# VHH binders against FYVE, RhoGEF and PH domain-containing protein tag-77 (tag-77): the designs that were tried, part 19

Target 1, 198 residues: FYVE, RhoGEF and PH domain-containing protein tag-77 (tag-77), of Caenorhabditis elegans (x5lx76r375to572)
Amino acid sequence: KLHYAAVEFLKVQNNYVQYLKEMAVLYPEYMERFGKRVGRDLLASHNGHENVVLQIKKIMVQILPIHEMLLKEIDKVCSNWDSRYPNMSKTIGTFADFLKCCQPFLDNKADFLNKLLQLRNEDKEFDEATYMFETEVFKRGKKGAVIQQLDQVHQNFMRYKLLMLRYSEYLIDDCDEKEKAQEAIQKLENVTQAVNQK
Below, E stands for the ipSAE of ESMFold2; O stands for the ipSAE of OpenDDE; V2 stands for 0.75 times the mean of E and O plus 0.25 times the DockQ between their complexes.

## First folded at step 12 (VHH)

Design r06 (from q02 with D56S; framework vhh_7zox_3; at its last look DockQ between E and O 0.58; V2 from the best seeds 0.00; counts 0 for: pae E 6.0 > 2, unsure alone 64.9 < 65, grease 28.3 > 24.2, SAP .71 > .668)
Fold by ESMFold2, look of step 12:
Structure r06 (fold): chain B 198 residues (1-198), chain A 119 residues (1-119)
Amino acid sequence: as target 1 above (198 residues)
Amino acid sequence: DVQLVESGGGLVQPGGSLRLSCVASGFTFSDYAMGWVRQAPGKGLEWVSDIYWGGSTYYADSVKGRFAISRDNAKNTLYLQMNRLKPEDTAVYYCATGFWPLEDTFDYAGQGTQVTVSS
């Protein structure tokens, strides 16, 4: 149960790193390839501003290395796991403040959503390419999957607190790891409150 | 002590309506995306709908236009209004949080409530 709770950090972080790569790398690359096939630059500037896909990419590439480092550290903890000496709390606590790296995305999420919707409405080839990306890369036949993934940045930020609460539930009261878990939860709570209040 | 408790299922005729409820405890409900998944007899889990703290809602194509997800953060309660029910909607419905909708994964789910649509 304690080991399973620790391994869920690895599953969640793997999913999040993959999401960041999909939005930062795969989506722009797909749009470029599709554009070459149809003779259009689908990532060209729009209304005098950089294309929204590239704006999202720039923020995601700033976030991605931090989360790749966290993934590496979580993988070490899980790979060397010994339930007699649980040790996930230090890793999460060390990275807690870095989770604010998502703030530039959160500040712009509504604008990114609106720009994506406008571009899909105004540009038939952009819309078709995005739909094909959603169905071919995400392996789902659902329209709007890229839109749904915009919400994952905020939700993943919230998930670390939930995951720490679950992990802490399986720790013995009054042990060093439980105290470190409480400290990590407090750090996450402080960051969460600051983000939600802005 | 994270808990999700579903209710409101039952037997209904095709074309009928049901409203599911899910009461949450043990976490700050308003901070998390919530959603519904279902499992039809002999099938795997199927994502149904999500609602995020900012109010954005998402639906599987099979239920779009018929189902409406909502939440009451003051009561820590998630709802699913199901209209124009079809026999294909027969399933155990689970309330869940921590969704990755593209991977059909989540961190917590409740015990489920049975919905049966038949004559």
Scores: ipSAE 0.041, ipTM 0.474, lowest interface PAE 6.0, mean pLDDT 81
Fold by OpenDDE, look of step 12:
Structure r06 (fold): chain B 198 residues (1-198), chain A 119 residues (1-119)
Amino acid sequence: as target 1 above (198 residues)
Amino acid sequence: DVQLVESGGGLVQPGGSLRLSCVASGFTFSDYAMGWVRQAPGKGLEWVSDIYWGGSTYYADSVKGRFAISRDNAKNTLYLQMNRLKPEDTAVYYCATGFWPLEDTFDYAGQGTQVTVSS
């Protein structure tokens, strides 16, 4: 069970990186390709402002490498896993210190949502392209909408504490890792609280 | 320990309404997205609705316009108002943390509550 919990971190982080890439790379590229097909730049400035898709991209590009690095670290931990000496807590605890890099996204998420909705309402080709993206890439009905993806990205920032709680449940009481896990949980809690207060 | 306890299920006629509730414990409820999933007889798990900590709501196409998800953070309670129920809504409904589409799962779920829509 403990090993399973450790591997779960890897799965979650891998998917999280995918979530980020979808917004940082796949969606912008899809819109670009779609625009070319219809003879329009769908990522052009709108109402005198930078296209919101590009705004999101800029922020995601900044946080993606950090999460990819975490993925590598988690992978190393899992690859070298010894249930006698569990050691996921250090990796997660250290990562907690870098979660602040996500603050710009979190602070602007609501604005991005609103801008996306507005753009989709005002530009039918943009809306269609986004819809097609949701259908073809997000598999609409399962993964949902692009705007939901933004919330899901945000939710993933909060997910680590839950993962650590589960991880901790499988640790032996009074072991060193249990203590470290609690410390990591506390760090994550502090970060989560700070984010939620804004 | 994380716990989710559903209630409010039952037998209703087509066109009827039910309101499901879920009480959460063991984690900071307000920090996380919550949702409902259901499993009909012989079918796989189906996402129904999510509500995020900021209040954003999302619905499956199959329930959009009929169901309404809400939450009371002060009570650590999640709700699902189900209106205009159809036989195809018959399923066990589970309260869960937010659904992860790429994983096709959730982190935690309750024991479920049976909803049966039949004439």
Scores: ipSAE 0.501, ipTM 0.770, lowest interface PAE 1.1, mean pLDDT 92
ESMFold2 (binder alone), look of step 12: mean pLDDT 81; pTM 0.833

## First folded at step 13 (VHH; framework vhh_7zox_3)

Design s01 (from q04 with L102W; at its last look DockQ between E and O 0.01; V2 from the best seeds 0.00; counts 0 for: pae O 12.9 > 2, placed apart)
Fold by ESMFold2, look of step 13:
Structure s01 (fold): chain B 198 residues (1-198), chain A 119 residues (1-119)
Amino acid sequence: as target 1 above (198 residues)
Amino acid sequence: DVQLVESGGGLVQPGGSLRLSCVASGFTFSDYAMGWVRQAPGKGLEWVSDIYWGGDTYYADSVKGRFAISRDNAKNTLYLQMNRLKPEDTAVYYCATGHYPWEDTFDYAGQGTQVTVSS
């Protein structure tokens, strides 16, 4: 059970890094390719502002390197895993404060959703391209609307504490790693409270 | 420990309604997205609905317009109002936290409550 819980961090982080790449890279690229086929620049400025897809991309590109580094560290822990000497807690605890890198996205999520919905309503080819991306290209989960997937940034941030709680449940009582796990959980709770206050 | 306890299931005729409840403990309920999944006899898990901490709701196409998810953060309780029930809705319904569509998984789920739609 302990090894499975530790490996779950690797699976989760790998999937989230792929999600960030899909939103930061694949969606803008799809819109560009679709636009070329229909003779339009679907990423052009809208109402005097940078296109919302590019605004989202810029933030996702800032989040991505932090999560790529965390993925590398989790991979090292799992690759060298020995259940007699469990050691995931230090890695998660070290990165906890950096995980609030999602805050700029969360602060702007409502604005991004409104701008995205407005653009889809006003530009039917943008709307069609986004629908096709949602249906045919965006492969993770239930392929819900792009708006539903924007909620996943906050949800994934909250996930780290739940993952640590599950991991800690499988540790032997009164061992050093369990104490470190509880410290990491408290650190994640403090960061969660700071993020949610904004 | 994280615990989720469902209730409100039962036998109902087609076209009827039920309201499911799920009481949560062991985590800060208001910080987390909550959801419902179901499992019909002999079938795999099917996602039904999610509600996020900001209040946004999402539904599977099979239940959209008939089911309504809601939450009461003061009571740590998640609800699913199910209207115009069909025999195809017969399943064990589980409440869950941490639904991640890119994985089709949950961090925690309850023991479930049975809903049977039959004449």
Scores: ipSAE 0.188, ipTM 0.577, lowest interface PAE 4.6, mean pLDDT 84
Fold by OpenDDE, look of step 13:
Structure s01 (fold): chain B 198 residues (1-198), chain A 119 residues (1-119)
Amino acid sequence: as target 1 above (198 residues)
Amino acid sequence: DVQLVESGGGLVQPGGSLRLSCVASGFTFSDYAMGWVRQAPGKGLEWVSDIYWGGDTYYADSVKGRFAISRDNAKNTLYLQMNRLKPEDTAVYYCATGHYPWEDTFDYAGQGTQVTVSS
């Protein structure tokens, strides 16, 4: 059960990193290629402001590498797992210090949502391109998936604490790892509270 | 031990150019966004530029279009090409781990290299 809990971290993190890549790299590139094909820049400024896709990209490219690093560390822990010496807590505890990287996105999430909605409503070709991306590449839902999945950053942000709680439940009492797990949970709680208060 | 060693600073005339280098050791260089900050006499620490893992670069408005940041992960080295230097660029320049928009702190920083722009 403990090993299973550790592997859950890996699955969650892998899926999350894929999402971040889709939003940071694949979606913008798709829009660029689509635009070239139709002879129009779909990522051009809109209403005098930088295109929202590029705004999102700008933030996501800062978030993605940090989470990729975490993925590597989690993978390392899982691949070298020894049930006699569980050691996920150190990795998660250390990572908790970097979760603030998500704050800029979280602060602008509502704005991004509104801008995407508006742009899709006002620009038919943009909407079509986004729809095709959603159905051909993104594969995380149907029409509207790009907008619907904008909350993935926040959801995964919160999920680390939950995963650690579950992990901790499978640890024996008074072991060193359980103490470290509790410390990590506390760090995650502190960060979560700070973010949610805004 | 973590070390960041800056070099390339000096005295130049306005309009001149300098190239700063920073060699990192004691940590996995490629795992960190890297950047430059500077401190002018009597002023606080000012962010100058960052370069992230994938090569994305960011610049302060005061140096945008004049400075160029780059990195060589194989050499554990960070660079700052400074062109069209101005007197107001005079400062001690520090190599540091990269900054994030949400805070102005960094994990590691060097001892700095002096850049003086004067006629």
Scores: ipSAE 0.000, ipTM 0.219, lowest interface PAE 12.9, mean pLDDT 89
ESMFold2 (binder alone), look of step 13: mean pLDDT 82; pTM 0.841

Design s02 (from q04 with Y32W; at its last look DockQ between E and O 0.40; V2 from the best seeds 0.00; counts 0 for: pae E 12.2 > 2)
Fold by OpenDDE, look of step 13:
Structure s02 (fold): chain B 198 residues (1-198), chain A 119 residues (1-119)
Amino acid sequence: as target 1 above (198 residues)
Amino acid sequence: DVQLVESGGGLVQPGGSLRLSCVASGFTFSDWAMGWVRQAPGKGLEWVSDIYWGGDTYYADSVKGRFAISRDNAKNTLYLQMNRLKPEDTAVYYCATGHYPLEDTFDYAGQGTQVTVSS
């Protein structure tokens, strides 16, 4: 059970990193390619402002490396797993100090959503391109719309605490790892409270 | 322990309305996005609606314009107002935490409440 909980971190982090890549790299590239095909720059400035896709890209590019680093660390822990000496807590506890990197995105999420909706409403080619991206890359039937998936940053941000709580439940009382887990959970709680209060 | 307890289901005629409730415990309710999923007879789980931080709501195409999701953080309660119900809405409805389309999964779900729409 404890090993399962550890592996769950890996699975969750893999999926999340993939999402970040899709938004940071694949979506902009898709729009660029689509635009070329139709003879338009779909990433051009809109209403005198930088295209929202590029705004999202800029922020996602900043948070992606941090989460990739975490993925590597989680993978190491899982690959070298010893049930006698569980050690996920240190990795997650350390990572908690970097979660603040998500703050700029979370602060602008509503704005991004509104801008995307507006752009899709005003530019039919942009809307079509985004729809095709959702279908071909996001697999619309399963991953949903781009605007809906903007909440994935916040969801995964909060999910680390949940994963640690579950992980901690399988640890023996009074062991060193249990104490470390509690510390990590407290760190995550502090970070999440700070973000949610804004 | 995380607990989600659904209520409000029942038998209604087509065109009728129901309001489902879900009371959550065992975690900080306000920290989590919440949602509803349903399972019709002989079918798999179907996502119905989510409500996220800040009040953003999302709906499946099949229920859009008919259903309304809401939450009361002070009461640790999630709601689903279902209007203009159709026979195809017949299902067990589950309250769930954290819909993750990336993984096609949820963190937690309740035991469900039966909704039957029939003339």
Scores: ipSAE 0.480, ipTM 0.774, lowest interface PAE 1.3, mean pLDDT 92
Fold by ESMFold2, look of step 13:
Structure s02 (fold): chain B 198 residues (1-198), chain A 119 residues (1-119)
Amino acid sequence: as target 1 above (198 residues)
Amino acid sequence: DVQLVESGGGLVQPGGSLRLSCVASGFTFSDWAMGWVRQAPGKGLEWVSDIYWGGDTYYADSVKGRFAISRDNAKNTLYLQMNRLKPEDTAVYYCATGHYPLEDTFDYAGQGTQVTVSS
């Protein structure tokens, strides 16, 4: 159970890094390509402000390298795993304070959502391009899939906390690794509190 | 062990209402996104609605305006208020949770509750 709990960190982090790439790179690039095909700059400023897709990109580009480094460290722990000497807690605890890098995105999530919905309502070509991105990337013809992806940043904090709680359950009580696990859980709780207070 | 137990299904006439409940255990309910999926006779699974731990809600187009998802974190219970029911809403309804958007995947689901809308 302990080894599989540790490997779950790798699965979750791989998927989260892919999500960050989708929002930071794939979506803006898709909008640029679609715009060229229809003769419009779909990422042009809207109502005197930078396009919301570019605002999201700027923040996601700051988040992505930190999570890529965490992915590499988790991969190292899993690749060298020995259940006699479990050691995931240090890696998670070391990076916990860096997870606050998502705070600028979370502070602006409601604003990004409103601006996306407004732009899709007001710009037919933007709306069609976003819908096509949703169907080509997510393989579903469902309106709102990009909006649901915005919530992944928030859900990722909860996933780290859950993963550490599950991992800690399989550790021997009052051992060094369990103490470090509780420290990491406390750091993750502090981050979760910070994001939920806004 | 994660457990999700649905209830509140039944037989109802078109235009009627039902309220589904899902009692959760084995995990910290307030930390997870929760949702409903359904399977109509002879069809695949269809996503119905999600509610995230921050309170944001999302709905499939087919139920938007008629269904309302909610949660009571103190009771570890997820709800689906279903109004203006149509024969097309006939399905087994499953409570679900997971690590990713529930419309795409879920890690856990209950055994389901049958909703039948017949004229």
Scores: ipSAE 0.000, ipTM 0.159, lowest interface PAE 12.2, mean pLDDT 79
ESMFold2 (binder alone), look of step 13: mean pLDDT 84; pTM 0.850

Design s03 (from q04 with A33W; at its last look DockQ between E and O 0.01; V2 from the best seeds 0.00; counts 0 for: pae E 11.0 > 2, SAP .688 > .668, placed apart)
Fold by OpenDDE, look of step 13:
Structure s03 (fold): chain B 198 residues (1-198), chain A 119 residues (1-119)
Amino acid sequence: as target 1 above (198 residues)
Amino acid sequence: DVQLVESGGGLVQPGGSLRLSCVASGFTFSDYWMGWVRQAPGKGLEWVSDIYWGGDTYYADSVKGRFAISRDNAKNTLYLQMNRLKPEDTAVYYCATGHYPLEDTFDYAGQGTQVTVSS
């Protein structure tokens, strides 16, 4: 059960990193290629502002490396797992200090949603391109619409605490790992509260 | 204290070129994204270009293909090569940085350097 809980971290993180790559790299590139095909720059400025896809890209590019690093560390822990010496807590506890990197996205999520909606409503070719992306790329994983998936950052942000709580439940009460797990949970709670209050 | 000092501005004819420089101090230059914004007479601040830690660059549509942003981390210096200048490029240009890269947000900016494009 404990090992299963640890592996769940890996699955969640791997899926999340894939999402970040899709938004940071694949979606913008798809739009660029589609635009070239139709003879338009679909990533051009709109209403005097930088295209919202590029705005999202800028933030996601900053978030992605940190989460890729975490993925590597989680993978190491899982690959070298010893049930006698569980050690996920240190990795998650350390990572908690970097979760603030998500704040800029969370602060602007509503704005990104509105801008994407507006752009899709005003530019039919942009809308079509985005739809094709959703069907060809996102549909493979049943991820749905780009707009709906913007909440993935917040969802995964909150998920770490939940995963740690579950992990902690499978630990022996008086072991060193449980103490470390509690510390990590507290860190995650503090960060979560700070983000949700804004 | 964070300091950003712009230079390289001046008067140039339409079609001419300028190269702006920004020297940064008071922080670890390589750990921050850098960018340029400008303010034309009677207008608000306009985003021009950004460059990130890994060298990724972004440009406003109004300057794409004409301007090139670069950085030298060893010299703590940001550059903006401006080619094929137009009268509408006339503005005070500011070097800027912050905690995260967004079009309209930065935490620090210099005093600016005047760029005037006129025949």
Scores: ipSAE 0.015, ipTM 0.238, lowest interface PAE 8.2, mean pLDDT 89
Fold by ESMFold2, look of step 13:
Order: sequence, then C-alpha cells, then structure tokens
Structure s03 (fold): chain B 198 residues (1-198), chain A 119 residues (1-119)
Amino acid sequence: as target 1 above (198 residues)
Amino acid sequence: DVQLVESGGGLVQPGGSLRLSCVASGFTFSDYWMGWVRQAPGKGLEWVSDIYWGGDTYYADSVKGRFAISRDNAKNTLYLQMNRLKPEDTAVYYCATGHYPLEDTFDYAGQGTQVTVSS
C-alpha cells in the first residue's frame, strides 16, 4: 500500500529517464547512421527550418540530467524506506519546482508533432529510418512509436500528480508528511494546468 | 475525489458478448490514458487493454481480435466491448489508469465488475 505507492515513483521515473535517453540521444544517432548508409543527411533543415529531430533533441538534453538526478533521489528514498517514517513527499516537492524545465517542449509539442508527421509524409527515407528505429532500437513494443513517445513529457506530469494523490491517500491525517504531500500535489497541479492549456 | 465506477458485467454463455463501462470523475479524464485489468478467481491481476487519450488502442494477446476498447472523452467514460467470450474470461474487470509504458500496476482502479462465462 504506502510502500507500494512509493515504489511506483521509482518505476515511473526509471521509465521516463529511458524515454528521455531514447529521444535525446538514440533517435538522432540512429537517423545520422541510417542517413550515412543511404547517402542522405536525414537531419538536414526542412522547409527552411532546423530539422524537428534536432529541435526535440536540444530540449531533451536539457531535461535529461535533471531527471537522472531525480531518479537517484527517488531510488535513495525507496532503498532506505521505513514505513514508520515515510519521506517521499519532500523529494517530489523539491523536484516539482524543476519540472518547469519541460515547459519548452510543452509549448512546442503540437508543432513538433505536426512537423514530424509532415516530414515522415514528405521524405520517404526519413519515414523508413524512423520506422526502423521504432522496430529495432526503441525496445518498447508498439506503444513506443515516436509519436506516442513525444507525449511522454505530458504524460509524466499527469503520472506524478496521480501518484502523489494515491500516496497521500495512504498517509495519516495531520502529519508533516501529508502536509508536504499536499504541497507537492499543488505544485504538480500548477504544471498540469499549464499542460492543459497547450 | 478520484473515482472509477465500472458497470455492465454479468453472466453470459460461452460465445456471448458483454459491454463494460467505466465512468470517471475527480480528474481530467481527457489527459489520461485508461485501461482494463482483470482478476480471475484465485489468480493475480492480468492486463487486458489500454487506450491512449489520442485514441490508439492496445490489447493483451489473449483478447486481441475479440475485445475492443474505446473512450468517450465528452462523457468521461471508458468502454470494453467483449465478444466471443470464453470461460477463461471469467474475472472481475477493473477500470484503471497507469504509466504510459504499461506496467503491471496502476495508479487508480475502480471496484470492479464481475464477468462470468458459464454454461
């Protein structure tokens, strides 16, 4: 119950860090390697603008180190877990302030989705390379399609809020940990409101 | 408060059909993916199906081609159409939310609705 709810943060964060690595590092590297094999620069400018894959990469490489540090802190909480003294709320609340680092991606999500779909439709070698990346490298099954992975940043905000709500339900009333849980939920609700406006 | 309320279960003969519904409240339904998990008597939880808020659907191999998941964001309602039911489909079916890549666990689940497939 309370320990199970705390461990869910570790599962979610581990998966999210892997997503960030896939989009920030693996996808651009795959497109470069595939491009060299077929004699094309698949990351070249498109319609007079920087390639959408590189635009996404720039944002993701800024996000990744922050979330790697959060993963380490969550792992510490879970590894040292004592149900008599639950202490996840401070870690989540502290890092909720940093979640605004995802705002540039959220502000541009619809544009990134449209540009990616347009490029796949207009450039058959780009489309083939992306398909091959999804099937050979992603390792996440059909749910790992690049379009759905772009929504992972948005989904992560929703998951943290839902996870904190569940965790808070198992805490006793009028304790310091529950007060900190409500503060973390409020911070996550503020991020969720920004996401819903996009 | 967050609530997920399942309905539509019942007793059916093998080969029959049922349609499950799940009405959600207490969160912004259209921002979350939804899913169904089930628990057969004496067994653990088994993932059945997920639907992304954008509409993409995913199924366990044991139900693919027989079950169809859908959602109506205007009504905050998740559906599971179950066709060609078999005795092995007998279980309590729970409406749930979980992590974007599917895990064995979920953040919230309803009280469940019983589906019994028996002659």
Scores: ipSAE 0.000, ipTM 0.238, lowest interface PAE 11.0, mean pLDDT 79
ESMFold2 (binder alone), look of step 13: mean pLDDT 82; pTM 0.837

Design s04 (from q04 with Y108W; at its last look DockQ between E and O 0.55; V2 from the best seeds 0.00; counts 0 for: pae E 8.9 > 2, grease 24.8 > 24.2)
Fold by ESMFold2, look of step 13:
Structure s04 (fold): chain B 198 residues (1-198), chain A 119 residues (1-119)
Amino acid sequence: as target 1 above (198 residues)
Amino acid sequence: DVQLVESGGGLVQPGGSLRLSCVASGFTFSDYAMGWVRQAPGKGLEWVSDIYWGGDTYYADSVKGRFAISRDNAKNTLYLQMNRLKPEDTAVYYCATGHYPLEDTFDWAGQGTQVTVSS
């Protein structure tokens, strides 16, 4: 049970790093390539402001390296795992404070969502390119995967809290690892509360 | 300690309606996106609908215009109003959370409630 709980952190972080790369690199590049094929700059400024896809990219490229480092640390913990000496809490607790790097994105998520929806409604070629990206890269295409990606940042924060709660549940009471787990949970709760007020 | 308990399933005639409920415990319900998935006999899991913290809702094409997802955060309860039911809607319906946007996976699901649409 404890080992499965620890491995779940690795699965979650792998998926999250993939999502960050998709939004920071793959989506803007796809829109540029599609635009060249149809003779339009799909990432051109809109209403006097930088295109929302590029605004999202700028924030995501700042977030991505922090999460890549967390992935490496989680992978080390899982690769050397011994359930007699559980040690995931320090890794999560150390990076919990750095996970606040997502705050600028979370503060602007509603605005980014509205701007993406507006562009998709107003620009047929932008909409088609986004749909094609969803079907060719995300392999989903049915539930607005790009829009769902905007919620992934917030969802990932919530998932770490759930994962830590589950992990802590399997720890023996009155041990150092349990205390560190509670510290990490509190750090994650503080970030979650700040985000939910936005 | 996380629990999701579905209810409201049953046998209904084609064209009928059902309202599914899912009561959540063991986590702060209002913090999480919630959703419904279903599994017809002998088939794989099919995503049905999601609802997010801010109230945004999403639906599979097969249920758009017929199903409505909602939530009551004060009661830790997720709902699915199913109208104009068809035999193809027959399935076990699961309440779920922790969805990955690009995958048909989730961290937690309930035990399911059976919905049968038949004459």
Scores: ipSAE 0.012, ipTM 0.336, lowest interface PAE 8.9, mean pLDDT 81
Fold by OpenDDE, look of step 13:
Structure s04 (fold): chain B 198 residues (1-198), chain A 119 residues (1-119)
Amino acid sequence: as target 1 above (198 residues)
Amino acid sequence: DVQLVESGGGLVQPGGSLRLSCVASGFTFSDYAMGWVRQAPGKGLEWVSDIYWGGDTYYADSVKGRFAISRDNAKNTLYLQMNRLKPEDTAVYYCATGHYPLEDTFDWAGQGTQVTVSS
C-alpha cells in the first residue's frame, strides 16, 4: 500500500508534466502551423494585447522545468524504493518551496479563460484551430477542451497535499518518515493557503 | 483519514429525480475540485460531472441539461441533482476529488451509492 501510494506520485506528476508541455509547446506550435496553412497569424495580438496563447505559454514555460525536476526526483525515489525506509517526504517537502512558481498562472487563470473564450468566439479560424488541436493532439475525447483543462494547474497544485495525506496514512506511527511527512503536509498547507488568499 | 461518503441513491421511475450528496472529511474540502463518476453494470467508469476551483461546472454530454453539480463548502458536501432520469443512468455513483479526464488518477473516491432507474 505504501509503495502504491509512492507510485501514485509518479503517475500524477507524469501526467501533469505532459499537460504542461502541451500547453507550453504543443498548443502554440499547432496554432502557428495551422495559421501558416491558412495564411494567417493566429497568434497575432488581439485587441491591442498579446495573444492569450502566448501569455499562457510564457507562464507555463516557467512552471514546466520545476515540475520536470520534481518528476525526476519522484522517479528516483520510486525506482530505488525500500519499504523499510520510505523516503518520499523529503522530496515533496523540498518541492513545496517551489510551488509559488504557479502563482502567476493562478492569478491570471480567470483572465486567460475569458480571453480564450472571447478569441474563440470572435475568430472562427482560431476556434477551428483550437478545436482541431483538442481533437488531434489534446485528444478531446480524453483530455477535454483547452479551456476546461486550464484548471489543471490549480488541481495539481492542491493534489500534492492529498497525495501526502494518503501516503502518511500508510506510514507507521512514530517513524521518522511519518514526522517528515507531517512537516511536508504542513508546508503544502501553508503554501496552498497563501495562494488561495490571493 | 480522508473519507468521502455518498448518499441519496435509490430506485426511481424514468423521468424521476434524485439528489445525491457526498460528505467529505479528512482534508480541506474548499480547496479542491470535486466530481462524480458512475459505473453501470458490466461497464467501465464514466465521468459524470466536475465542479472545479472557482465554481466552474462541467458535465458529460450524456447528462448535460439534466444533472446539476453543486457544493457547500461550509458543510463539506458535494451534491448532484439528477432530473429526468433515464434507465441508462442506472449505476453506482461515486464521489471523488475531481480530475478530469477519467483516465487520469482520482485522488480519493467514496464507496458509492446505487442509483436504479426502472419502470
Scores: ipSAE 0.025, ipTM 0.485, lowest interface PAE 3.9, mean pLDDT 89
ESMFold2 (binder alone), look of step 13: mean pLDDT 82; pTM 0.843

